# Ledger of designs, part 11: VH-VL binders against Imidazole glycerol phosphate synthase subunit HisH (hisH)

Target 1, 208 residues: Imidazole glycerol phosphate synthase subunit HisH (hisH), of Pelagibacter ubique (q4fnt5)
Amino acid sequence: MNVTIVDYNSGNISSVINSFKEVAKDKVNIEVTSDLNKIRSSDKVVLPGQGSFKSCVDALNAINGLVETLNEFTVTNKKPLLGICVGLQMFADLGYEETETKGLGWISGKVSKIDNQNNKFKLPHIGWNEINIVKESKIFEGIKNKSHMYFVHSYEFIPDDKSVISATTDYSSNIVCSVEKENIFGTQFHPEKSDKLGLKIIENFLNL

## First folded at step 26 (VH-VL; from s1 with heavy chain S35H)

Design q1
Fold by OpenDDE, fold request of step 27:
Structure q1 (fold): chain C 208 residues (1-208), chain A 125 residues (1-125), chain B 107 residues (1-107)
Amino acid sequence: as target 1 above (208 residues)
Amino acid sequence: EVQLLESGGVLVQPGGSLRLSCAASGFTFSNYYMHWVRQAPGKGLEWVSWISYSGSRKYFADSVKGRFTISRDNSKNTLYLQMNSLKGEDTAVYYCAKETWVFTGKWYYYAFDIWGQGTLVTVSS
Amino acid sequence: DIQMTQSPSSLSASVGDSITITCRASQSIRSYLNWYQQKPGKAPNLLIYAASSLHGGVPSRFSGSGSGTDFTLTIRTLQPEDFATYYCQQSWSYPFTFGPGTVVDFR
């Protein structure tokens, strides 16, 4: 099995790479690349993002054919894809970080700034927080409800179709922290930074 | 006030053992990776070890691998460095450092934003 | 591991001078480079992160630039309190390695 972590200059993704390789061991081949053919031929794809919505989208668009390739992979061929943090956010139609930016549009919705309620809540949301699993998800196998995951974000994905929500977290409001739509998986939290349970989620994805 | 405070540095003989502590305050300790960085007298900074949030993951420099152990007690906001089989080359000021996320508006980066005052470990016969 | 180097190893300057310290990485680290200042007998302090972003409280006379493998720290109008050793550190991949340091002495 070949799994590609898309390296499109979306910030420091070393932790993602390290965690996926750790989990994969010798059972799964982990490739880190932006090569379109490798992405196309992969069994699964990981789309990380460690920046602003706009920066990550711009980075995607900076690589000719990458978005189209990802669309083919995810939408046309319906192969498993995991978006992490901004990777999840980019599923949206639009994001409003920095400026209105068009996302991938795989899941209808928008990415908006978390309401900090007049500084009652510090942004970015950094650290451990419980996730509320509201729907069964393939990547949450063996993950108990109310488990803690690690977050680093100031914006939230607000899907139009609430049925895609697999988990939420309580920060200022009920924030979406995971979605699942057919072959598309997304986590607002960083499974690569969520220690044992995060690695379990990664394992679940690799075993899909 | 955000603060790290190392302790435990003393004179030990080669082959001896020593445990350092780093007390954290002013921030949510469990939200951050913690590091040990050492500095031999008159020398530069050398990374020694890091530990993940819960302590489930940890790594060491080759120079200390197999001899040093890193741990943390989040309930006590304390980082530890267990040093065994100490050598003269281990003589240094040992700093604990907080690895933080920093955002430039475009990308997230890592940096050691908080350091302890350091504790001196001297290994000598 | 990523190897970090610095140039020069030491330099002497006068108050009011402008100095530049160079840091080089053995491979591209993009802009994931931090600068630290360490005064004698003290712990290092973060000066710059992301190659060019000033950490809170750091005077504007400090500036960083560069990307990829080559980076520079510039101190304009050196002040007496700037006497220190400066270290670069890559934050691209673990382990986060440090440069050997540059000692800045005042004449």
Scores: ipSAE 0.858, ipTM 0.938, lowest interface PAE 0.5, mean pLDDT 96
Fold by OpenDDE, look of step 26:
Structure q1 (fold): chain C 208 residues (1-208), chain A 125 residues (1-125), chain B 107 residues (1-107)
Amino acid sequence: as target 1 above (208 residues)
Amino acid sequence: EVQLLESGGVLVQPGGSLRLSCAASGFTFSNYYMHWVRQAPGKGLEWVSWISYSGSRKYFADSVKGRFTISRDNSKNTLYLQMNSLKGEDTAVYYCAKETWVFTGKWYYYAFDIWGQGTLVTVSS
Amino acid sequence: DIQMTQSPSSLSASVGDSITITCRASQSIRSYLNWYQQKPGKAPNLLIYAASSLHGGVPSRFSGSGSGTDFTLTIRTLQPEDFATYYCQQSWSYPFTFGPGTVVDFR
């Protein structure tokens, strides 16, 4: 099995790479690349994002043919893809971080700044918070409801279709922290930074 | 006030053992990776070890691997470094450091934003 | 591991001078480079992160630049309190590694 972590200059993704390699061991081949052919031929794809929505989208678009390749992989061929943090957010139609930015549009919705209620809540949301699993998800196998995951974000994905939501977290409001739509999986939290349980989620994805 | 305070540094014989402690205050301890960094007298900074949020993951420099262990007690906001089979070259001021996320508006970066004042470990016969 | 180097190892300057310290990484670390200041008998203090961003409370006379493998720290109008040792540190990949340091002495 070949799994590609898309390296499109979306910030520091070393933790993602290290965690996936740790889980994969010698059972799964982890490729880190932006090579279109490798992405196209991969069995699964991981789309990380460690920056602003606009920065990640711009970086994605800076690589000729990458968005089209990801569309073919995810939408046309229906192969498993995991978006992490801004990777998840880019599923949206539009994002409003820095400026209005067009997303991938794989899941109808928008990315908006978390309402911190006049600074009652600090942004970015950083640290551990429990997740509310609201729908069964293939990547949540063996994960107990109310498990803690690690968050680093100031914006939230708001899907139009609420049925894609697999988990939420309580911070200022009820924030979507995981989605699942057919072959598309996304986490707002960082499984690579969520210690043992995060690695379990990674394992679940690799075992799909 | 955010603070780290190391303790436990003393004179020990080669081959001896020692445990250092680092008491954290003023921040949510469990939200951060913690590190040990040491500095031999008159020398530069050398990374020693890091430990993940819950302590489930740990890394060590090759120079201390197999001899040192790192742990944390989040209920006590304390970081530990267990040093066994100590050598003369382990003589150093040992700092605990907090690793933080920093957002520049574009990307997230990492840095040691908080350091303790260090504790001196001397290994000598 | 990523190896870090610095130049010069030491330099002498006077109050009011402008000085530049260089740091080099063995491979590209993008902008994931931090600068620390350490005074004798004290712990290091974070000065610059992300190659060019000033940490809170750091005077504006400090500036950082560079990307990829080559970085610089500049101190304009050197003040008496600036005489110290400066270290660069890459935060691109674990283990984080430090440069050997640059000692800034009073001329």
Scores: ipSAE 0.660, ipTM 0.889, lowest interface PAE 0.9, mean pLDDT 95
Fold by ESMFold2, last read:
Structure q1 (fold): chain C 208 residues (1-208), chain A 125 residues (1-125), chain B 107 residues (1-107)
Amino acid sequence: as target 1 above (208 residues)
Amino acid sequence: EVQLLESGGVLVQPGGSLRLSCAASGFTFSNYYMHWVRQAPGKGLEWVSWISYSGSRKYFADSVKGRFTISRDNSKNTLYLQMNSLKGEDTAVYYCAKETWVFTGKWYYYAFDIWGQGTLVTVSS
Amino acid sequence: DIQMTQSPSSLSASVGDSITITCRASQSIRSYLNWYQQKPGKAPNLLIYAASSLHGGVPSRFSGSGSGTDFTLTIRTLQPEDFATYYCQQSWSYPFTFGPGTVVDFR
């Protein structure tokens, strides 16, 4: 099985690469590339992002044909894709970080700055926080409710359809931290930074 | 007030053992990777070891692998370095350092934003 | 491991001078470069992250530039407190290795 981590110059993705390779071992081939043919032929795709919404979208668009290939993989062919952090956020129609920017539009909604209640809560939301698993989930198999995951973000995804929400976390307000819609999976937290339980989520995704 | 305070540096004979401590305060210790960096007298900085948030991942410079171990106690906000089979080349000031995320408005980066003042380990007969 | 080099290894300068220190990485680290200042008998302090972003409280006379493999730290209108050793550090790949340092000494 071939799983591609999309390398579109979206920050330092070394932790994502290392964690996926650690879980995959000899059983799953992990490709790190932006080569469109490799992506098309993949069984699963991982879309990371460690920057602003705008920077990540611009970086995707800078690679000719990449967004179209991801649309075909994800929406047309309905093959499994995991978005991590800004990778999840880019599922939205619109993001408001830096400037209003069109996302991939795979899950209707918007990405807005977390309400920090007049600086009562620091942004970015950095560190370990509990997750509330709110529906049956393929990637949360074997993960207990109220497990801790590692976050680093200032913006939150607000989907129009609440049925896609698989987990939330409390930071100032109730924040969506995971979505699951058919073949589309996303986490606002970083499973690659969330130790043993994060590796379990990666394993569950690879075993789909 | 954010600070790191190392302790435990003393004169030790070659082949001996020593444990260094680094006490953290003023920040949520468990949210950050921690590092040990050493500096031999008159020399530059040499990275020694790092430990992940929970301690589940640990890494060591080749010069100390198999002789040093690193640990943290997040309930006590303390980082440790256990040094065994000490050699003269281990003589140095040992610093602990906090690795943090820093954001430029476009991308996230890593930096060591807080350092302790160091503790001197001398290995000689 | 990514090897970091610095030039010069030392220099002499006077208060009011402008100086430049260069740092080179053995492979591309994009903009994942930090600069630290270390005064005699003290711990290093972060000056610059992401090649060119000043850490909070660092005076504007410090500036950084570069990307890929070649980086520069510039100190304009050198002050007495700037006589120190300066280290670059890559933060692209663990372990986050340091350059050998540049000693800036009073002429």
Scores: ipSAE 0.516, ipTM 0.839, lowest interface PAE 2.8, mean pLDDT 93
Fold by OpenDDE, last read:
Structure q1 (fold): chain C 208 residues (1-208), chain A 125 residues (1-125), chain B 107 residues (1-107)
Amino acid sequence: as target 1 above (208 residues)
Amino acid sequence: EVQLLESGGVLVQPGGSLRLSCAASGFTFSNYYMHWVRQAPGKGLEWVSWISYSGSRKYFADSVKGRFTISRDNSKNTLYLQMNSLKGEDTAVYYCAKETWVFTGKWYYYAFDIWGQGTLVTVSS
Amino acid sequence: DIQMTQSPSSLSASVGDSITITCRASQSIRSYLNWYQQKPGKAPNLLIYAASSLHGGVPSRFSGSGSGTDFTLTIRTLQPEDFATYYCQQSWSYPFTFGPGTVVDFR
């Protein structure tokens, strides 16, 4: 099995790489690349993003053919894809960080700034928080409800279809922290930074 | 006030063992990776080890691998460094450091934003 | 591991001078480079992160630049309190590694 972590200059993704390799061991081949052919031929793809929505989208668009390749992989061929943090957010139609930015549009919705309730809540949301599993998800196998995951974000994905939501977390409001739509998986939290349970989620994805 | 406070540094003989402690206050300890960085007398900074949030993941510099262990007790907001089979070259001031997330508006980065005052470990016969 | 180097190892300057310290990484670390200041008997203090972003409370006379493998720290209008040792540190991949340091002394 070949799994590609898309390296499109979306910030420091070393932790993602390290965690996936740790979980994969010698059972799964982990490739880190933006090579279109490698992505196209992969069995699974991980789309990380550790920056602003606009920065990540711009980074994607800076690589000719990458968005089209990802669309082919995810939408046309319906192969498993995991978006992490901004990777999840880019599933949306639009994002409003920095400026209105067009996302991938794989899951209808928008990415908006978390309401900090007049600075009552500090942004970015950083640290451990419980997740509320509201729908069964393939990547949450063995993960108990109310498990803690690690978050680093100021914006939230708001899907139009609430049925794609697999988990939420409470911070200022009920924030979506995981989605699942057919072959598309996304986490707002960083499984690579969520220690043992985060690695379990990674394992679940690799075993799909 | 955000603070780190190291303790435990003493004189030990080669081959001896020592455990250092780092007490954290003023921040949510479990939200951050913690590091040990040491500095030999008159020398530069050398990274020693880091530990993940819950302590489930640990890494060490090659120079101390197999001899040092790192741990943390989040209920006590304390970081530890167990030093075994100490050598003369382990003589140094040992700092604990907090790894933080920093955002530039575009990307997230890592940095050591908080350091302890350091504790001196002297290994000599 | 990523090796970090600095130049010069030491330099002498006067108050009011502008000085530049160079840091080099053995491989590209993009912009994931931090600068620290350390005075004798004290812990290091974060000055700059992300190669060019000033940490809170750091005077504007400090500036950082560079990307990839080559980075610079510049101190304009050197002040008496700026005489110290400066370290660069890469935050691109573990283990995080430090440069050997640059000592800035009075001329």
Scores: ipSAE 0.852, ipTM 0.936, lowest interface PAE 0.5, mean pLDDT 96

Design q1
Fold by ESMFold2, last read:
Structure q1 (fold): chain C 208 residues (1-208), chain A 125 residues (1-125), chain B 107 residues (1-107)
Amino acid sequence: as target 1 above (208 residues)
Amino acid sequence: EVQLLESGGVLVQPGGSLRLSCAASGFTFSNYYMHWVRQAPGKGLEWVSWISYSGSRKYFADSVKGRFTISRDNSKNTLYLQMNSLKGEDTAVYYCAKETWVFTGKWYYYAFDIWGQGTLVTVSS
Amino acid sequence: DIQMTQSPSSLSASVGDSITITCRASQSIRSYLNWYQQKPGKAPNLLIYAASSLHGGVPSRFSGSGSGTDFTLTIRTLQPEDFATYYCQQSWSYPFTFGPGTVVDFR
């Protein structure tokens, strides 16, 4: 099995690479590339992002044919994709970080700044926080409700269809921290930085 | 006030052992990777070791691998460096440092934003 | 491990001078480069992260540039407190290695 971590200049993705390779061992081939043919032929794709919504979208668009290939992989062919942090956020129709920017449009909704309640809550939301698992989810198999995951973000994804929400976290408000729509999975937290339980999520994704 | 304070540096004989401590205050200690960095007298900075948020991951410079161990107690906001089988080349000021996320407006990066003042370890016959 | 070099190893300058220090990485580190200042007997302090972003409270006479493998630190209108040792550090790949340092001495 071949799983591709998309390398589109989305920040330093070395922790994502190392965590996926650690879990995959000899059982799954982990490819790190922006090569369209390798992405197209993958069994699963990982879309990371450690930057602003606009910066990550611009970086995707800067690679000729990449967005179209990801659309084909994800929407047309219904193959598994995991978005991490801004990778989840880019599922939206629109994001408002820096400027209004069109997302991938795979899960209807928007990305807006977390309301810090007039500076009562620090942004970015940094550190360990509890998650509330709100529906049965393939990637949360073997993960107990109220487990802690590691977050670093200032913007939140607000889906139009609440049925896609698989987990939330409380920070200033009830924030979506995971989505699942058919073959499309996303986490706002960083499973690659969330210790053993984060590695369990990666394992669950690889075993889909 | 955000602070790191090292302690435990003394004179030790070659082959001896020593444990350094680094007390953290003014920030949520468990949210950050921690590092040890050393500086031999008159020399530059040498990275020694890091430890992840929970302590589940650790990494060491080749020069100290197998002789040093790193740990943290998040309930006490304290970082430790256990140094065994000490050699003359381990003589240095040892700093603890906090790794943080820093943001440029577009991307997140890593930097050591807070350092302790250091503790001197001397390994001499 | 990514090896870091700096040039010059030392330099002499007067208050009011402008100086440039260079740093090179053994492989591309994109913009994942930090600069630290260290005064004798003191811990290093962060000056610049991400090659060109000033850390809070750092005077605007400090500036950084570069990407890939070659980076520079510029100090304009040197002040008495700027006579120190300067280290670059890559933050692309663990371990986050340091350059050997550049000593800036009063002439």
Scores: ipSAE 0.350, ipTM 0.778, lowest interface PAE 4.0, mean pLDDT 92
Fold by OpenDDE, last read:
Structure q1 (fold): chain C 208 residues (1-208), chain A 125 residues (1-125), chain B 107 residues (1-107)
Amino acid sequence: as target 1 above (208 residues)
Amino acid sequence: EVQLLESGGVLVQPGGSLRLSCAASGFTFSNYYMHWVRQAPGKGLEWVSWISYSGSRKYFADSVKGRFTISRDNSKNTLYLQMNSLKGEDTAVYYCAKETWVFTGKWYYYAFDIWGQGTLVTVSS
Amino acid sequence: DIQMTQSPSSLSASVGDSITITCRASQSIRSYLNWYQQKPGKAPNLLIYAASSLHGGVPSRFSGSGSGTDFTLTIRTLQPEDFATYYCQQSWSYPFTFGPGTVVDFR
């Protein structure tokens, strides 16, 4: 099995790479690339993002054919894709970080700044927080409800269809932290930074 | 006030063992990777080891692999470095450092924003 | 591991001078480069992160630039308190590695 971590200059994704390789071991081939043919031929794709919504989208668009390739992979061919952090956020129609920016539109919704309630809550949300699993998810096998995951973000994905929400976390309000729509999976938290349980989530994705 | 405070540095003989401690205060300890960095007398900074949030993941410099272990007790906000089979070349001031996420508005980066004062380990016969 | 180098190893300057220190990485680290200042008998202090972003409380006379493999730290209008050793450090991949340092002493 071939899994591609899309390297499109979406910040420092070294931890993602390391964690996926650690979990994959010799059972799964992990490719880190922006090569369109490799992405097309992959069995699964990981879309990481550790920056602003706009910066990540711009980075995607900077590589000719990448968005189209991802659309073909995810929407047309219905192959498994995991978005991490801003990778998840880019599923939206629009994001409002820095400026209004068009997302991938795979899951209808928007990405908006978390309401910090007049500085009652510090942004970005950094650190461990419990996740509330609100529906079964293939990537949450073996993950108990209220498990802690690691977060680094100031914005939240607000899907129009709430049925895609797999988990939420409480920070200022109920924030979506995981979504699942058919072959599309997303986590707002960083499974690669969430120690053993995060690695389990990665394993679950690799075993889909 | 955010602070790191190392302790345990003493004179030991070659082949000896020593455990260093780093007490953290003023921040949520479990939210950060922690590192040990050492500095031999009159020399530069050398990264030694890091440990993940819960301690489930660790990494070591080749120079200390197999001899040093890193651990943390988040309930005590304390980082540890167990040093075995010490050598003269291990003589150094040992710093604990906090790895922090920093955001420029576009991308996230890592930096050591907080350091302890260091503790001197001397390995000599 | 990513190897870091610095140039020069030492330099002498006077108060009011502008100085530049160079740091080089063995491979591209994009902009994931930090600068630290260390005075004798003291712990290092973070000066710059992300190659060019000033850490809180750092005077504006400090500036960083560069990307990829080549980076520079510039101190404009050197002040007496700026005489110290400066280290670059890559934060692109583990293990994080430091340059050998540059000693800035008084001429």
Scores: ipSAE 0.859, ipTM 0.939, lowest interface PAE 0.5, mean pLDDT 96
Fold by ESMFold2, fold request of step 27:
Structure q1 (fold): chain C 208 residues (1-208), chain A 125 residues (1-125), chain B 107 residues (1-107)
Amino acid sequence: as target 1 above (208 residues)
Amino acid sequence: EVQLLESGGVLVQPGGSLRLSCAASGFTFSNYYMHWVRQAPGKGLEWVSWISYSGSRKYFADSVKGRFTISRDNSKNTLYLQMNSLKGEDTAVYYCAKETWVFTGKWYYYAFDIWGQGTLVTVSS
Amino acid sequence: DIQMTQSPSSLSASVGDSITITCRASQSIRSYLNWYQQKPGKAPNLLIYAASSLHGGVPSRFSGSGSGTDFTLTIRTLQPEDFATYYCQQSWSYPFTFGPGTVVDFR
């Protein structure tokens, strides 16, 4: 099987690449590319993002045909896709980081700045925080509730349909940290930086 | 007050062993990769080793690989460097440094934002 | 490992001068470059991250530029406290290696 990590100039994705290759070993071929034909023929896609909402969306749009190809892969053909950090956030209709920017629109909702309660909470939310797994989840198989994952973000995804939420974390308020809707999976935390349990999430995704 | 404080640097004979400590305060220690960087007298900075958030991943410069071990105790907010089979070329001031995410408004980057004041290790007969 | 070089190795300058230090990486590091200042007997301090972003509290007379493999640190209107050694560091690939340093000396 072939799994593509989309390389759309979305920041330094070396940790994502290394973690996926570590889990995949000789069993799964990990491609790192923006080539549309390779993406289209993939069995699964990983969409990372380590920047602002606007920067990541602009980077996707700068590659002609990429958004259309991802829409076909994800929405039309219903193939598995994992969004990491801003990759999850781009599922939204709109994001407000830097400026109002249209997302992919795959899961209705918006991306807004975390309410820091008048600077009571530092932004970005950096570090280990526990997660609350709130529904049956394919990627959390073998992961206990209240496990800790690694976060680095200042904005949060707020879905309109709360049934897509698979996990939350508490930082200032109750923040969505994972969504799961059919073939669409997303984590606000970085599984590639979340040690053994993060690698387990990657393994679960690869084994779908 | 955010700070790093190294200790344990002394005079040691070639072939000897020494453990350095780096005490962290004023920040959540487990949220950051930690590094050791050394500087021989009159020379530049040489990266030595890093350790991940939990200590599950570690990496060493070729010049110390097999002789040095890095560890951290997140419950004590302390970073360690165990140095074995010491050589004259290991004589240096050893700094611990905190790696952090920094954001430009567009992309996330890494930098060493907090350094300790260093501890001197002298390897001499 | 990504190798970093700096030029010049040292320079002499007077208060009020404008100086330029260059740094070169052995492969593209995009904008993943930091600059540190180290005064004699002291630990290094972060000056610039992401090639051109000033760390908090760093005077505006410091500026950084470049991308890819070639980078520049400029100090305009040199002050007495700026006589120090300057190191570049790549932060693209572990290990985050340093350049050999540039000594900026008075007179």
Scores: ipSAE 0.566, ipTM 0.844, lowest interface PAE 2.5, mean pLDDT 93
Fold by ESMFold2, fold request of step 27:
Structure q1 (fold): chain C 208 residues (1-208), chain A 125 residues (1-125), chain B 107 residues (1-107)
Amino acid sequence: as target 1 above (208 residues)
Amino acid sequence: EVQLLESGGVLVQPGGSLRLSCAASGFTFSNYYMHWVRQAPGKGLEWVSWISYSGSRKYFADSVKGRFTISRDNSKNTLYLQMNSLKGEDTAVYYCAKETWVFTGKWYYYAFDIWGQGTLVTVSS
Amino acid sequence: DIQMTQSPSSLSASVGDSITITCRASQSIRSYLNWYQQKPGKAPNLLIYAASSLHGGVPSRFSGSGSGTDFTLTIRTLQPEDFATYYCQQSWSYPFTFGPGTVVDFR
């Protein structure tokens, strides 16, 4: 089985690569590439992002044919895709980090700055925080409610359809930290930095 | 006040063992990867080891792998380096360092923003 | 591991000079490059992260540039307190390796 981590200059993805390879071992081939043919032929795709919404979208668009290929893989062919951090945020229609930027539009909604309640809460939301699992989830198999995951972000995804929300976390308000819609999975937290339980989520995704 | 303070550096014989400590204060210790970096007299900085937030992941330089272990106690805000089978080449000032993320407005990066003042380990007959 | 090199190994300069230190990585590290200053008997201090971003409190006479494999630290209008050793460090891939250092001595 071939799983591709999309390398589109989306920040430092070393931890994502290392964590997926650690879980995959000899059983799953992990490709790290922006090559469109390798992405098309993948069984699963991982879309990471450690930057602003605009920077990540611009980086995707800078690679000719990449967005179209991801749309085909994800929306047309309904193959499994996991978005991590900004990778989840880019599922939205629009993001407002830096400037209004069109996302991938796979899950209707917006990405907006976390309301810090007049500086009562520091941004970015950084460190370990509990997750509230709010529906049955393929990637949370074997993960107990109130497990801790690692966060670093200042913006939140606000989906129009609440049924896509698989987990939330409390920071200032109730923030979406995971979505699951058919073949589309996303986490706002970093499973690659969330120790054993993060690796379990990666394993669950690889076993879909 | 954010601080790191190493302790435990002494003169030891080759083949001996030593445990270094690094006490952290002024920040949420468990939110950060921690590193050990050493500097032999008159030489440059050499990365030694890192440990993840919970201690579940650890990595070592080839020069110390199998001889050193790293641990942390997040309830005591303390990082440790257990050094076994010490050699003359392990003589150095040992620093602990805090890895942080930094954001430029476009991308997230990593840097060692806080360092301890170091503790001297001398391995000599 | 990603190997880092620096040039020159040492240099001598006078107060008021402008100097340049170079750092090279064995593979592309994008802009994931930090610079540290270390004075004799002291711990290193972070000067620059992300190749060109000044850490808080660092004077504007310091600047960094470069991407990919080649990076430069520039110190304009050298001051007496700039006598130190300067290290680059890549932060692209663990382990975050250091360059061998550049000693800046006042003439």
Scores: ipSAE 0.402, ipTM 0.794, lowest interface PAE 3.6, mean pLDDT 93

